# Ledger of designs, part 3: VHH binders against b0bn94

Target 1, 137 residues: b0bn94
Amino acid sequence: AEVQQLRVQEAVDAMVKSVERENIRKMQGLMFRCSANCCEDNQASMQQVHQCIERCHAPLAQAQALVTSELERFQDRLARCTMHCNDKAKDSMDAGSKELQVKRQLDSCVAKCVDDHMHLIPTMTKKIKESLSSIGK

## First folded at step 19 (VHH)

Design v4
Fold by ESMFold2, look of step 20:
Structure v4 (fold): chain B 137 residues (1-137), chain A 127 residues (1-127)
Amino acid sequence: as target 1 above (137 residues)
Amino acid sequence: QVQLQESGGGLVQPGGSLRLSCAASGFTFSRYAMSWVRQAPGEGREWVSYISSSGGRTYYAKSVKGRFTIARDNVKNTLYLLMDSLKSDDTAVYYCARGPFYYEWSSGKYTMTFDYWGQGTQVTVSS
């Protein structure tokens, strides 16, 4: 289980770093330049400057929400798989299996959940990057 | 400081209903998946239900599916467990827990664990 946590942690971190370098960082730079332009209008009210800056944040906010949403989708799928493993473990316990045997079955089931979902990360990364490229259009 | 406080437990007759609440504070509640976990006397913990951070996805242990409903209110920062058709087997201490399966943006860490727990609320089903 600790080995499985480290595997997922490394893969998710690598994916997030890749998306940040290739897409998010560039969008953040654009947001700051846009915001700086909002501050150049000497005739604008404080409220008008604030509203201008809020509009500049919209594309980056949309991008961050997209990445968060995709991570949550991945997490939810893994949670569903793991809860099914817990159901199988409880069924085995109710049927009289020994505690050690049940623990081994549960650990194996969770490991398979992780293996299966690790293979989804490349596709998830591609989907995120494609969707991020279309933001701001 | 993260705080989770359960309420709504008590004594109820078989076939009855009960609603548990968990007030959350000290963190951005809407960013975290939440769960209910229960522990009967002399037994280990049982993961009862899971709800995504947005509330759009829910999952239940087979033992409670169709009888229990998990919900959240991200404006009031409150997690709920609606329990119907209660049985004696549902007698346990019920814990509100943060997680599992979330990415911590500040640290860059993904975790498969429950990192914060409430003190628990007792649910007793007997005549």
Scores: ipSAE 0.487, ipTM 0.780, lowest interface PAE 2.1, mean pLDDT 87
Fold by OpenDDE, fold request of step 23:
Structure v4 (fold): chain B 137 residues (1-137), chain A 127 residues (1-127)
Amino acid sequence: as target 1 above (137 residues)
Amino acid sequence: QVQLQESGGGLVQPGGSLRLSCAASGFTFSRYAMSWVRQAPGEGREWVSYISSSGGRTYYAKSVKGRFTIARDNVKNTLYLLMDSLKSDDTAVYYCARGPFYYEWSSGKYTMTFDYWGQGTQVTVSS
């Protein structure tokens, strides 16, 4: 179970790094340049400059929310899958199955959960990147 | 000096509601975006909600979207978090934080950065 968790975590980590490198980093650059431009308006009030900077920051906030949302959805789905595995294991134990057999079934079930969800990561990544590309447009 | 003080936490049953407040002082509150961040026992800090300085933009974590509402009163220098349909998983210490100001990769994940935090208020959801 721990090994399986590590697998999916590493895959998610790799996805996040990819998203950061290919999308978020560029958005950060835009935010900084945008903010810098806000500061070039020497006729603007302090409030106007701050509002300008906040507008520059909004895409990143939205991006963070989007990525977080997708990751949370993914984790929730995986959690539900593993919870079902646990429920099955409990039911088997209650039915009088041998502990070793139940453990093996549980491990297999969890492994399948991880495998199935890992297969979703590329699609999720694509969706995230596409969505991020639409932010600010 | 910048001060953030949370209040309104407590014990509530599942399905219940709470309203958290964060009193801000020591800075021009209306100039800063604010956020709520929570930390459950044994877990890392989790971003919950963001509100722009004017209140015109709000964002939520998926786990609380549709249930929580972030708001602010710039006249009263107060940040709010309205929490409805509370779940056991919402049990955590809730912090108000100034920001975010930046986003960076740190500690093995992409995170928002905040410059000031309150002391937090405990929210416990249990039957």
Scores: ipSAE 0.023, ipTM 0.318, lowest interface PAE 4.9, mean pLDDT 89
Fold by OpenDDE, look of step 19:
Structure v4 (fold): chain B 137 residues (1-137), chain A 127 residues (1-127)
Amino acid sequence: as target 1 above (137 residues)
Amino acid sequence: QVQLQESGGGLVQPGGSLRLSCAASGFTFSRYAMSWVRQAPGEGREWVSYISSSGGRTYYAKSVKGRFTIARDNVKNTLYLLMDSLKSDDTAVYYCARGPFYYEWSSGKYTMTFDYWGQGTQVTVSS
């Protein structure tokens, strides 16, 4: 089980790093430059400068919310799959199956969950990147 | 340091109700999914219920579906488990666990393991 968890963990981490490098980091740069420009307006009031900076930050906030939302959906689906595996394991135990057999079945079920969801990561990544590219435009 | 502390367990008769609480500290509670896990005597740990970081999604083990309700208060950093129509088979130590899946944007950290557990609270259902 730990091996399977490590697999999906590494895959998700790689995806997040890719999104950070290709999308989020650029948006951060834009946010900082935009904010810096807000500070150059000597005729603006404190409130106006603050509002300007908040507007500069909005795209990045939206991007972060989007990525978080997609990851949450992913992890929720995976969690649901794993819980179904646990339910099956319990049912097997209640039916009188041997513990060792149940453990093997559980491991196999969890492995399948991980495999199936890992296959979704490229598509999810593409969707995220496309969505991020449309933010602020 | 991360801390999880369960409370609310006790002795109840079949058909009774209990409400468990888990006080969380030492981390940004609202950024993590949370779960309840129980362990009956002589049995392995059973994943009872899951709630997403925002609370928007909840899942239940087949054995407790329709009877248990998981909830969270992200302002109070507290996880709850409302247990109705309790059965003898619900007798177990109930643990609050962080996970199994969470993402923290500030650190970029993602995990799918239960990385922290409380000490557990005993629930006994007996006539």
Scores: ipSAE 0.097, ipTM 0.528, lowest interface PAE 2.8, mean pLDDT 89
Fold by ESMFold2, fold request of step 23:
Formats: C-alpha cells, structure tokens, sequence
Structure v4 (fold): chain B 137 residues (1-137), chain A 127 residues (1-127)
C-alpha cells in the first residue's frame, strides 16, 4: 500500500543518511584529496594522472556497491514475503471470499511483511557500517 | 526512455513448453529486479515470478512454482520465462515488468511498485 511505501522509504532513507554521514562522506573527502594530489605530480604522464585519479575513486565505488548489495538483499526478502501475501489473497478469492475482504487481508499481510522487515534494518545497518570501515584498510 | 518488449508467446497444447523473452533498453538493466505478471481474461493481474537484479534470487507464485523458471542475462539485457508443463489455466497475457522493491540512488526514493511494463505477449494453452 501507499502507507507501507512511505514507511519503508523513510526507514531506508534514514539508514542511507546515517551511512553517508558516518562513512561515505569521509571516503568522498579522501577521494577528492587523493585526486588533487594526482594532479600535483609534474613528472606523471597524462595517462598516469588519469589512472591515479581512477584509483582514488575505487574505495567510494566499492562502498556504493556494498550499500547497493545489502539493499538488494533487503528488497529481495520483502519481495518474497509480499509474493506469499499474493498467494494467500488468490487462495481466498478462489475459495469465494468477497473482493473487499480479500483486499483488506492482502493489505494487512503486506503491512506485516513491512513491519517484520523493518525490524531487520538495524542489523543491516551495522553490517554495512562494518564492511565500509574495512575498505580503507 | 525505458522500454520493455516481450516475445515468444503463442498457441500451445497442454503439457507443452514456451520460452518468453523480454528485451530491455533505456536503463541500467542489471541494477533492477524484474518480474513477470500475467492477466487472464476477466481477471486481475497475477504476479507470477520475480528475479533479483543480479539473478541470484528468484521467487514464484504458488500457481507456477516448479513449472516456470525465471532467468536473466545482464549482458544481453534480456529477461526470460521458461514455461514447462503448461495448463489451460496458464492462458493469459504475460507482461514483463520492472520491479518492485528497489532504491533509486538518483532520486533517493524507494519504490515498492512496478513502474514500467511491456505491451504483453499472449500465451494460449488449448487442446
């Protein structure tokens, strides 16, 4: 439902903002300082400067990939739960339940999926932050 | 401009097989989960299969589990549905759909819906 969309959006956005402030922003600052240093080497060729800058971007790219991967796992789990809700709704319709009652049951089932999976966000956030902390090592 | 184009539908006898394809363009295909959704005459849409962006996780509706296989090729930007042991109840228009459940980095939004659909391909199972 629209209400469940807002709940998930707010929770995921809060998690992303936390990770950005604590880890990503620092990595971005390091990336820019690293890139600036690449440009100060008067002995480097054009290709060497470009490659130097590319290497400076690797930690940030890796960090973004890790966050995306963990979000995809969360999304996949929520999709599985919601598909089960759809199966239950179809079973109820096939058994003759009224359309309005089936819609209410489906909405409640999806709401429970969201609630259960939102309880996993703190653990997902901790895992992400631990993984991001190791990129600079 | 996001485009999804299905192909591979047709008339088949009960117990037969079909492979549906969906060519995707206008977006980074490998970053999005994809689904197949079908609609039989006079019925609502049924979400029949889901595949994660990487292809590592797949889910199926109870009605098709064990008979259908969803797959993707992220190099060719193509989504597939392998349909085996087809039954008359599988007669429907099959849609390729992008989503649901993904976070869009450019907008900062989380999407729980199917936001792009193909035109559909007809699958008819009759003796």
Amino acid sequence: as target 1 above (137 residues)
Amino acid sequence: QVQLQESGGGLVQPGGSLRLSCAASGFTFSRYAMSWVRQAPGEGREWVSYISSSGGRTYYAKSVKGRFTIARDNVKNTLYLLMDSLKSDDTAVYYCARGPFYYEWSSGKYTMTFDYWGQGTQVTVSS
Scores: ipSAE 0.444, ipTM 0.753, lowest interface PAE 2.3, mean pLDDT 86
Fold by OpenDDE, fold request of step 23:
Structure v4 (fold): chain B 137 residues (1-137), chain A 127 residues (1-127)
Amino acid sequence: as target 1 above (137 residues)
Amino acid sequence: QVQLQESGGGLVQPGGSLRLSCAASGFTFSRYAMSWVRQAPGEGREWVSYISSSGGRTYYAKSVKGRFTIARDNVKNTLYLLMDSLKSDDTAVYYCARGPFYYEWSSGKYTMTFDYWGQGTQVTVSS
Protein backbone atom coordinates (compact mmCIF):
# COMPACT_ATOMS: atom_id res chain seq x y z
CA ALA B 1 0.00 0.00 0.00
CA GLU B 2 2.79 2.37 0.82
CA VAL B 3 4.44 1.67 -2.47
CA GLN B 4 1.22 2.45 -4.27
CA GLN B 5 0.82 5.71 -2.43
CA LEU B 6 4.33 6.68 -3.31
CA ARG B 7 3.69 5.95 -6.97
CA VAL B 8 0.74 8.24 -7.30
CA GLN B 9 2.33 10.96 -5.19
CA GLU B 10 5.42 10.98 -7.35
CA ALA B 11 3.34 11.14 -10.47
CA VAL B 12 1.31 14.04 -9.14
CA ASP B 13 4.43 15.86 -8.03
CA ALA B 14 5.96 15.42 -11.44
CA MET B 15 2.85 16.81 -13.06
CA VAL B 16 2.82 19.83 -10.78
CA LYS B 17 6.47 20.52 -11.45
CA SER B 18 5.84 20.31 -15.14
CA VAL B 19 2.95 22.74 -14.92
CA GLU B 20 5.00 25.11 -12.81
CA ARG B 21 7.92 25.03 -15.19
CA GLU B 22 6.01 25.27 -18.43
CA ASN B 23 3.13 27.53 -17.50
CA ILE B 24 3.11 29.09 -14.05
CA ARG B 25 6.68 30.30 -14.12
CA LYS B 26 6.03 32.20 -17.32
CA MET B 27 2.93 33.72 -15.84
CA GLN B 28 4.89 34.80 -12.81
CA GLY B 29 7.36 36.55 -15.03
CA LEU B 30 4.59 38.39 -16.79
CA MET B 31 3.10 39.40 -13.48
CA PHE B 32 6.37 40.84 -12.25
CA ARG B 33 7.01 42.79 -15.43
CA CYS B 34 3.47 44.06 -15.43
CA SER B 35 3.80 45.14 -11.83
CA ALA B 36 7.09 46.84 -12.53
CA ASN B 37 5.43 48.85 -15.26
CA CYS B 38 2.74 49.91 -12.83
CA CYS B 39 5.40 51.30 -10.55
CA GLU B 40 6.90 53.41 -13.31
CA ASP B 41 3.84 55.61 -13.56
CA ASN B 42 4.88 58.57 -11.44
CA GLN B 43 1.67 60.40 -12.18
CA ALA B 44 -0.53 57.71 -10.75
CA SER B 45 -1.86 57.81 -7.23
CA MET B 46 -0.97 55.18 -4.67
CA GLN B 47 -4.36 53.63 -5.14
CA GLN B 48 -4.03 53.55 -8.88
CA VAL B 49 -0.64 51.90 -8.70
CA HIS B 50 -1.91 49.29 -6.31
CA GLN B 51 -4.91 48.57 -8.47
CA CYS B 52 -2.63 48.23 -11.43
CA ILE B 53 -0.46 45.74 -9.59
CA GLU B 54 -3.48 43.78 -8.53
CA ARG B 55 -4.65 43.54 -12.11
CA CYS B 56 -1.24 42.18 -12.94
CA HIS B 57 -1.67 39.57 -10.25
CA ALA B 58 -5.09 38.34 -11.34
CA PRO B 59 -3.97 35.84 -14.00
CA LEU B 60 -1.63 34.13 -11.58
CA ALA B 61 -4.34 33.94 -8.98
CA GLN B 62 -6.63 32.36 -11.51
CA ALA B 63 -3.91 29.94 -12.49
CA GLN B 64 -3.36 28.87 -8.92
CA ALA B 65 -7.06 28.45 -8.42
CA LEU B 66 -7.30 26.24 -11.47
CA VAL B 67 -4.37 24.02 -10.56
CA THR B 68 -5.49 23.73 -6.97
CA SER B 69 -8.99 22.84 -8.05
CA GLU B 70 -7.81 20.11 -10.37
CA LEU B 71 -5.52 18.65 -7.77
CA GLU B 72 -8.28 18.71 -5.21
CA ARG B 73 -10.60 16.93 -7.57
CA PHE B 74 -8.00 14.31 -8.32
CA GLN B 75 -7.16 13.75 -4.69
CA ASP B 76 -10.80 13.54 -3.79
CA ARG B 77 -11.44 10.86 -6.37
CA LEU B 78 -8.47 8.84 -5.30
CA ALA B 79 -9.37 9.22 -1.67
CA ARG B 80 -12.89 8.01 -2.30
CA CYS B 81 -11.58 4.99 -4.14
CA THR B 82 -9.19 4.01 -1.39
CA MET B 83 -11.79 4.68 1.23
CA HIS B 84 -14.03 2.16 -0.44
CA CYS B 85 -11.17 -0.30 -0.30
CA ASN B 86 -10.79 0.30 3.39
CA ASP B 87 -14.47 -0.06 3.98
CA LYS B 88 -14.50 -3.39 2.20
CA ALA B 89 -11.58 -4.55 4.24
CA LYS B 90 -13.29 -3.61 7.46
CA ASP B 91 -16.43 -5.35 6.38
CA SER B 92 -14.49 -8.48 5.58
CA MET B 93 -12.80 -8.45 8.93
CA ASP B 94 -16.09 -7.98 10.66
CA ALA B 95 -17.43 -10.93 8.72
CA GLY B 96 -14.68 -13.13 10.09
CA SER B 97 -12.33 -13.27 7.15
CA LYS B 98 -8.71 -14.11 7.71
CA GLU B 99 -6.50 -11.12 8.25
CA LEU B 100 -4.00 -12.16 5.63
CA GLN B 101 -6.71 -12.55 3.03
CA VAL B 102 -8.19 -9.19 3.85
CA LYS B 103 -4.82 -7.55 3.59
CA ARG B 104 -4.25 -9.04 0.19
CA GLN B 105 -7.61 -7.87 -1.01
CA LEU B 106 -7.00 -4.42 0.36
CA ASP B 107 -3.63 -4.19 -1.31
CA SER B 108 -5.11 -5.29 -4.58
CA CYS B 109 -7.95 -2.83 -4.30
CA VAL B 110 -5.66 0.08 -3.50
CA ALA B 111 -3.34 -0.90 -6.32
CA LYS B 112 -6.23 -0.76 -8.71
CA CYS B 113 -7.24 2.64 -7.40
CA VAL B 114 -3.76 3.97 -7.93
CA ASP B 115 -3.45 2.47 -11.39
CA ASP B 116 -6.78 3.83 -12.51
CA HIS B 117 -6.00 7.31 -11.27
CA MET B 118 -2.48 7.37 -12.60
CA HIS B 119 -3.94 6.79 -16.01
CA LEU B 120 -5.89 10.01 -15.60
CA ILE B 121 -2.85 12.17 -14.90
CA PRO B 122 -1.73 12.74 -18.50
CA THR B 123 -5.17 13.88 -19.54
CA MET B 124 -5.47 15.98 -16.44
CA THR B 125 -2.12 17.58 -17.16
CA LYS B 126 -3.10 18.37 -20.70
CA LYS B 127 -6.33 19.98 -19.62
CA ILE B 128 -4.60 22.05 -16.99
CA LYS B 129 -1.97 23.30 -19.39
CA GLU B 130 -4.52 24.16 -22.02
CA SER B 131 -6.61 26.04 -19.54
CA LEU B 132 -3.62 27.90 -18.19
CA SER B 133 -2.66 28.93 -21.68
CA SER B 134 -5.98 30.67 -22.09
CA ILE B 135 -5.70 32.69 -18.91
CA GLY B 136 -5.04 36.37 -19.43
CA LYS B 137 -6.00 36.30 -23.09
CA GLN A 1 -1.26 46.27 13.86
CA VAL A 2 -2.90 44.20 11.15
CA GLN A 3 -5.76 42.16 12.50
CA LEU A 4 -8.17 39.73 10.91
CA GLN A 5 -10.97 38.22 12.92
CA GLU A 6 -13.32 35.59 11.58
CA SER A 7 -16.83 34.95 12.83
CA GLY A 8 -20.02 33.23 11.83
CA GLY A 9 -18.93 29.64 12.10
CA GLY A 10 -20.95 26.97 13.82
CA LEU A 11 -22.76 23.68 13.55
CA VAL A 12 -25.06 23.18 10.60
CA GLN A 13 -26.79 20.26 8.97
CA PRO A 14 -25.95 19.10 5.49
CA GLY A 15 -27.64 21.31 2.94
CA GLY A 16 -27.61 24.22 5.34
CA SER A 17 -26.09 27.65 4.95
CA LEU A 18 -23.67 29.83 6.85
CA ARG A 19 -22.23 33.27 6.40
CA LEU A 20 -18.74 33.89 7.59
CA SER A 21 -17.38 37.34 8.27
CA CYS A 22 -13.88 38.62 8.63
CA ALA A 23 -13.32 41.96 10.30
CA ALA A 24 -10.15 43.64 9.14
CA SER A 25 -8.25 46.41 10.89
CA GLY A 26 -4.82 47.95 11.04
CA PHE A 27 -4.46 48.41 7.30
CA THR A 28 -6.20 49.90 4.27
CA PHE A 29 -8.56 47.03 3.57
CA SER A 30 -9.65 48.32 0.18
CA ARG A 31 -6.11 48.05 -1.15
CA TYR A 32 -5.69 44.34 -0.61
CA ALA A 33 -7.01 41.20 -2.16
CA MET A 34 -8.39 38.74 0.35
CA SER A 35 -8.89 35.00 0.51
CA TRP A 36 -10.59 32.30 2.47
CA VAL A 37 -8.61 29.20 3.37
CA ARG A 38 -9.83 26.20 5.31
CA GLN A 39 -8.22 23.33 7.18
CA ALA A 40 -10.01 20.12 7.95
CA PRO A 41 -8.89 17.90 10.81
CA GLY A 42 -5.78 15.98 9.93
CA GLU A 43 -5.47 17.69 6.58
CA GLY A 44 -3.46 20.54 5.18
CA ARG A 45 -4.75 24.01 4.48
CA GLU A 46 -6.92 24.26 1.41
CA TRP A 47 -7.50 27.43 -0.55
CA VAL A 48 -11.21 28.16 -0.90
CA SER A 49 -11.80 31.53 -2.53
CA TYR A 50 -10.15 34.75 -3.66
CA ILE A 51 -11.50 38.27 -4.11
CA SER A 52 -9.68 41.25 -5.53
CA SER A 53 -9.36 44.52 -3.65
CA SER A 54 -12.24 46.07 -5.56
CA GLY A 55 -14.27 42.89 -5.52
CA GLY A 56 -14.35 42.82 -9.28
CA ARG A 57 -12.57 39.49 -9.57
CA THR A 58 -13.41 36.34 -7.67
CA TYR A 59 -12.12 32.80 -7.90
CA TYR A 60 -13.19 29.58 -6.25
CA ALA A 61 -11.91 26.11 -5.67
CA LYS A 62 -13.93 23.62 -7.67
CA SER A 63 -14.99 21.93 -4.48
CA VAL A 64 -16.98 25.01 -3.49
CA LYS A 65 -17.76 26.61 -6.81
CA GLY A 66 -21.45 27.22 -7.25
CA ARG A 67 -22.07 26.87 -3.53
CA PHE A 68 -19.88 29.51 -1.94
CA THR A 69 -19.79 33.22 -2.64
CA ILE A 70 -17.01 35.51 -1.55
CA ALA A 71 -17.79 39.18 -1.06
CA ARG A 72 -16.43 42.24 0.64
CA ASP A 73 -17.51 45.59 2.00
CA ASN A 74 -14.66 48.01 1.75
CA VAL A 75 -16.51 50.63 3.73
CA LYS A 76 -17.00 48.28 6.63
CA ASN A 77 -13.60 46.63 6.22
CA THR A 78 -15.27 43.25 6.16
CA LEU A 79 -14.78 40.10 4.10
CA TYR A 80 -17.62 37.62 3.71
CA LEU A 81 -18.07 34.02 2.68
CA LEU A 82 -21.58 32.92 1.91
CA MET A 83 -21.75 29.17 2.19
CA ASP A 84 -24.75 27.37 0.72
CA SER A 85 -25.53 23.70 0.26
CA LEU A 86 -23.00 22.75 2.86
CA LYS A 87 -21.59 19.24 2.91
CA SER A 88 -19.86 17.18 5.56
CA ASP A 89 -16.64 17.63 3.63
CA ASP A 90 -16.87 21.36 4.24
CA THR A 91 -16.18 20.79 7.92
CA ALA A 92 -13.05 22.74 8.74
CA VAL A 93 -11.58 25.76 10.40
CA TYR A 94 -12.02 28.66 8.01
CA TYR A 95 -9.42 31.40 7.89
CA CYS A 96 -9.44 34.75 6.23
CA ALA A 97 -6.09 35.77 4.85
CA ARG A 98 -4.68 38.87 3.28
CA GLY A 99 -3.47 38.19 -0.22
CA PRO A 100 -2.20 36.20 -1.96
CA PHE A 101 0.80 38.23 -2.96
CA TYR A 102 2.67 35.64 -4.98
CA TYR A 103 2.99 31.94 -5.59
CA GLU A 104 5.92 29.62 -5.13
CA TRP A 105 6.96 26.02 -5.39
CA SER A 106 8.47 24.82 -2.15
CA SER A 107 8.90 21.51 -0.38
CA GLY A 108 7.07 19.56 -3.04
CA LYS A 109 4.09 21.87 -3.07
CA TYR A 110 2.97 24.80 -5.16
CA THR A 111 1.28 27.30 -2.92
CA MET A 112 0.08 30.87 -2.72
CA THR A 113 1.47 33.07 0.00
CA PHE A 114 -0.38 35.24 2.47
CA ASP A 115 1.10 37.71 4.89
CA TYR A 116 -1.62 37.81 7.54
CA TRP A 117 -4.14 35.32 8.83
CA GLY A 118 -7.07 35.37 11.16
CA GLN A 119 -7.47 32.96 14.03
CA GLY A 120 -10.11 31.03 12.17
CA THR A 121 -13.70 30.06 12.78
CA GLN A 122 -14.95 26.49 13.09
CA VAL A 123 -17.51 25.23 10.63
CA THR A 124 -19.01 21.84 11.34
CA VAL A 125 -21.42 20.20 8.95
CA SER A 126 -23.07 17.19 10.52
CA SER A 127 -26.44 15.53 10.66
Scores: ipSAE 0.020, ipTM 0.331, lowest interface PAE 5.4, mean pLDDT 89
Fold by ESMFold2, fold request of step 23:
Structure v4 (fold): chain B 137 residues (1-137), chain A 127 residues (1-127)
Amino acid sequence: as target 1 above (137 residues)
Amino acid sequence: QVQLQESGGGLVQPGGSLRLSCAASGFTFSRYAMSWVRQAPGEGREWVSYISSSGGRTYYAKSVKGRFTIARDNVKNTLYLLMDSLKSDDTAVYYCARGPFYYEWSSGKYTMTFDYWGQGTQVTVSS
């Protein structure tokens, strides 16, 4: 359903923007500042400068990977829930239920999947922010 | 340019096995969940299997669970469907599809649908 996609999109967008503004953007600024300092060592070899810069990128890369991993978990749970809805709809069709009634039941099942998972977003956001605070220590 | 190309379809007898492959190009394959979707003659499309971007989570429709195995190789950018114990009602065109449910950082877009599909590969199970 298009309405369910808009609900999830708005909620996920808000969560990602909050995490970006509060944590990720600051880490990105630190990464660039750290990288610029790597370039100021006149005695470093080309390889040493590249390795220095690579180390500066590690905390931001770790933070982005953490947010991506939590989004993946959320997305996978939605996919599992929706596939179960499709299974139930197929069972109803095979049992002889009318197509229109089956579609309404499927739509309701998917709407509940979205409701249940949207209620998890505040908890997911809190977990992400707590985990981000420990990166880079 | 995102491209998905299926292969490995063909004619098999009931109880037989096939392995389908889907070569992916034009995107970072390891960042996207992937699915197999099939369409039998005169039927709508059926979502038969899902695999997470990392490969750590897999799900199957009830109709194929225990007989089909989805896998991916994120180094070779290839999606697989191993089909065992094939039945005549598995006869369909099988599509490799990207998605559903992913967030793209650069655009801020969240997608809940299959946004790219292959051309499909025919699987026919008959004696």
Scores: ipSAE 0.326, ipTM 0.694, lowest interface PAE 3.2, mean pLDDT 85
Fold by OpenDDE, look of step 20:
Structure v4 (fold): chain B 137 residues (1-137), chain A 127 residues (1-127)
Amino acid sequence: as target 1 above (137 residues)
Amino acid sequence: QVQLQESGGGLVQPGGSLRLSCAASGFTFSRYAMSWVRQAPGEGREWVSYISSSGGRTYYAKSVKGRFTIARDNVKNTLYLLMDSLKSDDTAVYYCARGPFYYEWSSGKYTMTFDYWGQGTQVTVSS
């Protein structure tokens, strides 16, 4: 089970790194430059500068929310799958199956969950990147 | 590096209340589901409560349901556990944990797996 956890974690991490490099990092740069420009207005009040900065980071905040939402959906789906595996394992135990046999079945079930969900990551990544590209336009 | 730091534990009388906090750092807190797990003396770790990354979903162990409330502040990168109507059986070290990610059969029971833990905070309920 730990091996399976590492697999999906590595895949998700790779996706996040890709999104960070291709989308989030650029958005961060824009936010910083925008904020810097806000600070260069010597005639602006403190409140005006603050409001300006808030406008600058709004796209990035939206981006973070979007990525978080997609990751949550993915995690929730995977969790439900593994929970189902767990329920099956319990049922097998209640039916009198041997512990080692149940463990193997559980491991196999979880492995399938991971495999099935890892196949979704590329599509999820594409969707995220497309959505992020539309932010701020 | 990922860090989880619990606080708020202490000694309280039965029927009392405590609020635990967990400060998270080294990762994007809002991306991860979080849980509280506790371990009583001489016992194994017991899952207590779960909250989704956005906070939209919460779950509780039967032993604490109706008494404990899990919450999070994604702006402050903090996880909370509000504990009301505390009982002696609630005495344990309470851990903040990232996850769960998986469920497995281990050591004669079905166990949730987490990838990071805090150091824990002691909660003692005694008259």
Scores: ipSAE 0.021, ipTM 0.343, lowest interface PAE 4.3, mean pLDDT 88

Design v4
Fold by ESMFold2, fold request of step 23:
Structure v4 (fold): chain B 137 residues (1-137), chain A 127 residues (1-127)
Amino acid sequence: as target 1 above (137 residues)
Amino acid sequence: QVQLQESGGGLVQPGGSLRLSCAASGFTFSRYAMSWVRQAPGEGREWVSYISSSGGRTYYAKSVKGRFTIARDNVKNTLYLLMDSLKSDDTAVYYCARGPFYYEWSSGKYTMTFDYWGQGTQVTVSS
């Protein structure tokens, strides 16, 4: 529970920080330079400048949405796995198992869910970075 | 300040239907997965349903699968639980809860627990 939350938190945080430093921050820099160029056209209308800037922001918005979507998939898989653990714990309680035994079984089941999903994080990270590399072009 | 307010509970006969609502305020509702959790008299809490932040994925406890439907409206910031074919075993206080398993971008925190709860709405199924 608390131990499993720390394990997942550290891994997800490390992944997000890696993606931010390696990919997102570079896109943010490009977005600002692109936006600044939009402001240099003294013949453009106010509306044209705003539209130009909006186009400059699209790649970063797409990148952030992609990372969010992949995190949601990871979260949903964990939720399904954990809810199944709760079903098993309820079945054991209804069958007369002792409360302490049921708690230990539940904790072990959740730990297995976390172990299985932690092994997916490197692959998820690689997929995210590959997908992000295609947004710039 | 995060607030969750349930409504729609009441007394219903076996086989009947109810729709529970949960009005959410004080946070960006569309960024968070949401759940329904119930507690029958003298029993522990039971996680009965989950819906992803986008609404694209839903999961149900074995005890309610096929009878209950979770839904959300991210424009109205409202979570729903549609309960059909109600049985006496469904008698409980039903709580709207935020979570679990979400990443908070502003803090960098990932959580595996429910961090906010409503006050609950009573559902009673009796002849």
Scores: ipSAE 0.334, ipTM 0.694, lowest interface PAE 3.2, mean pLDDT 86

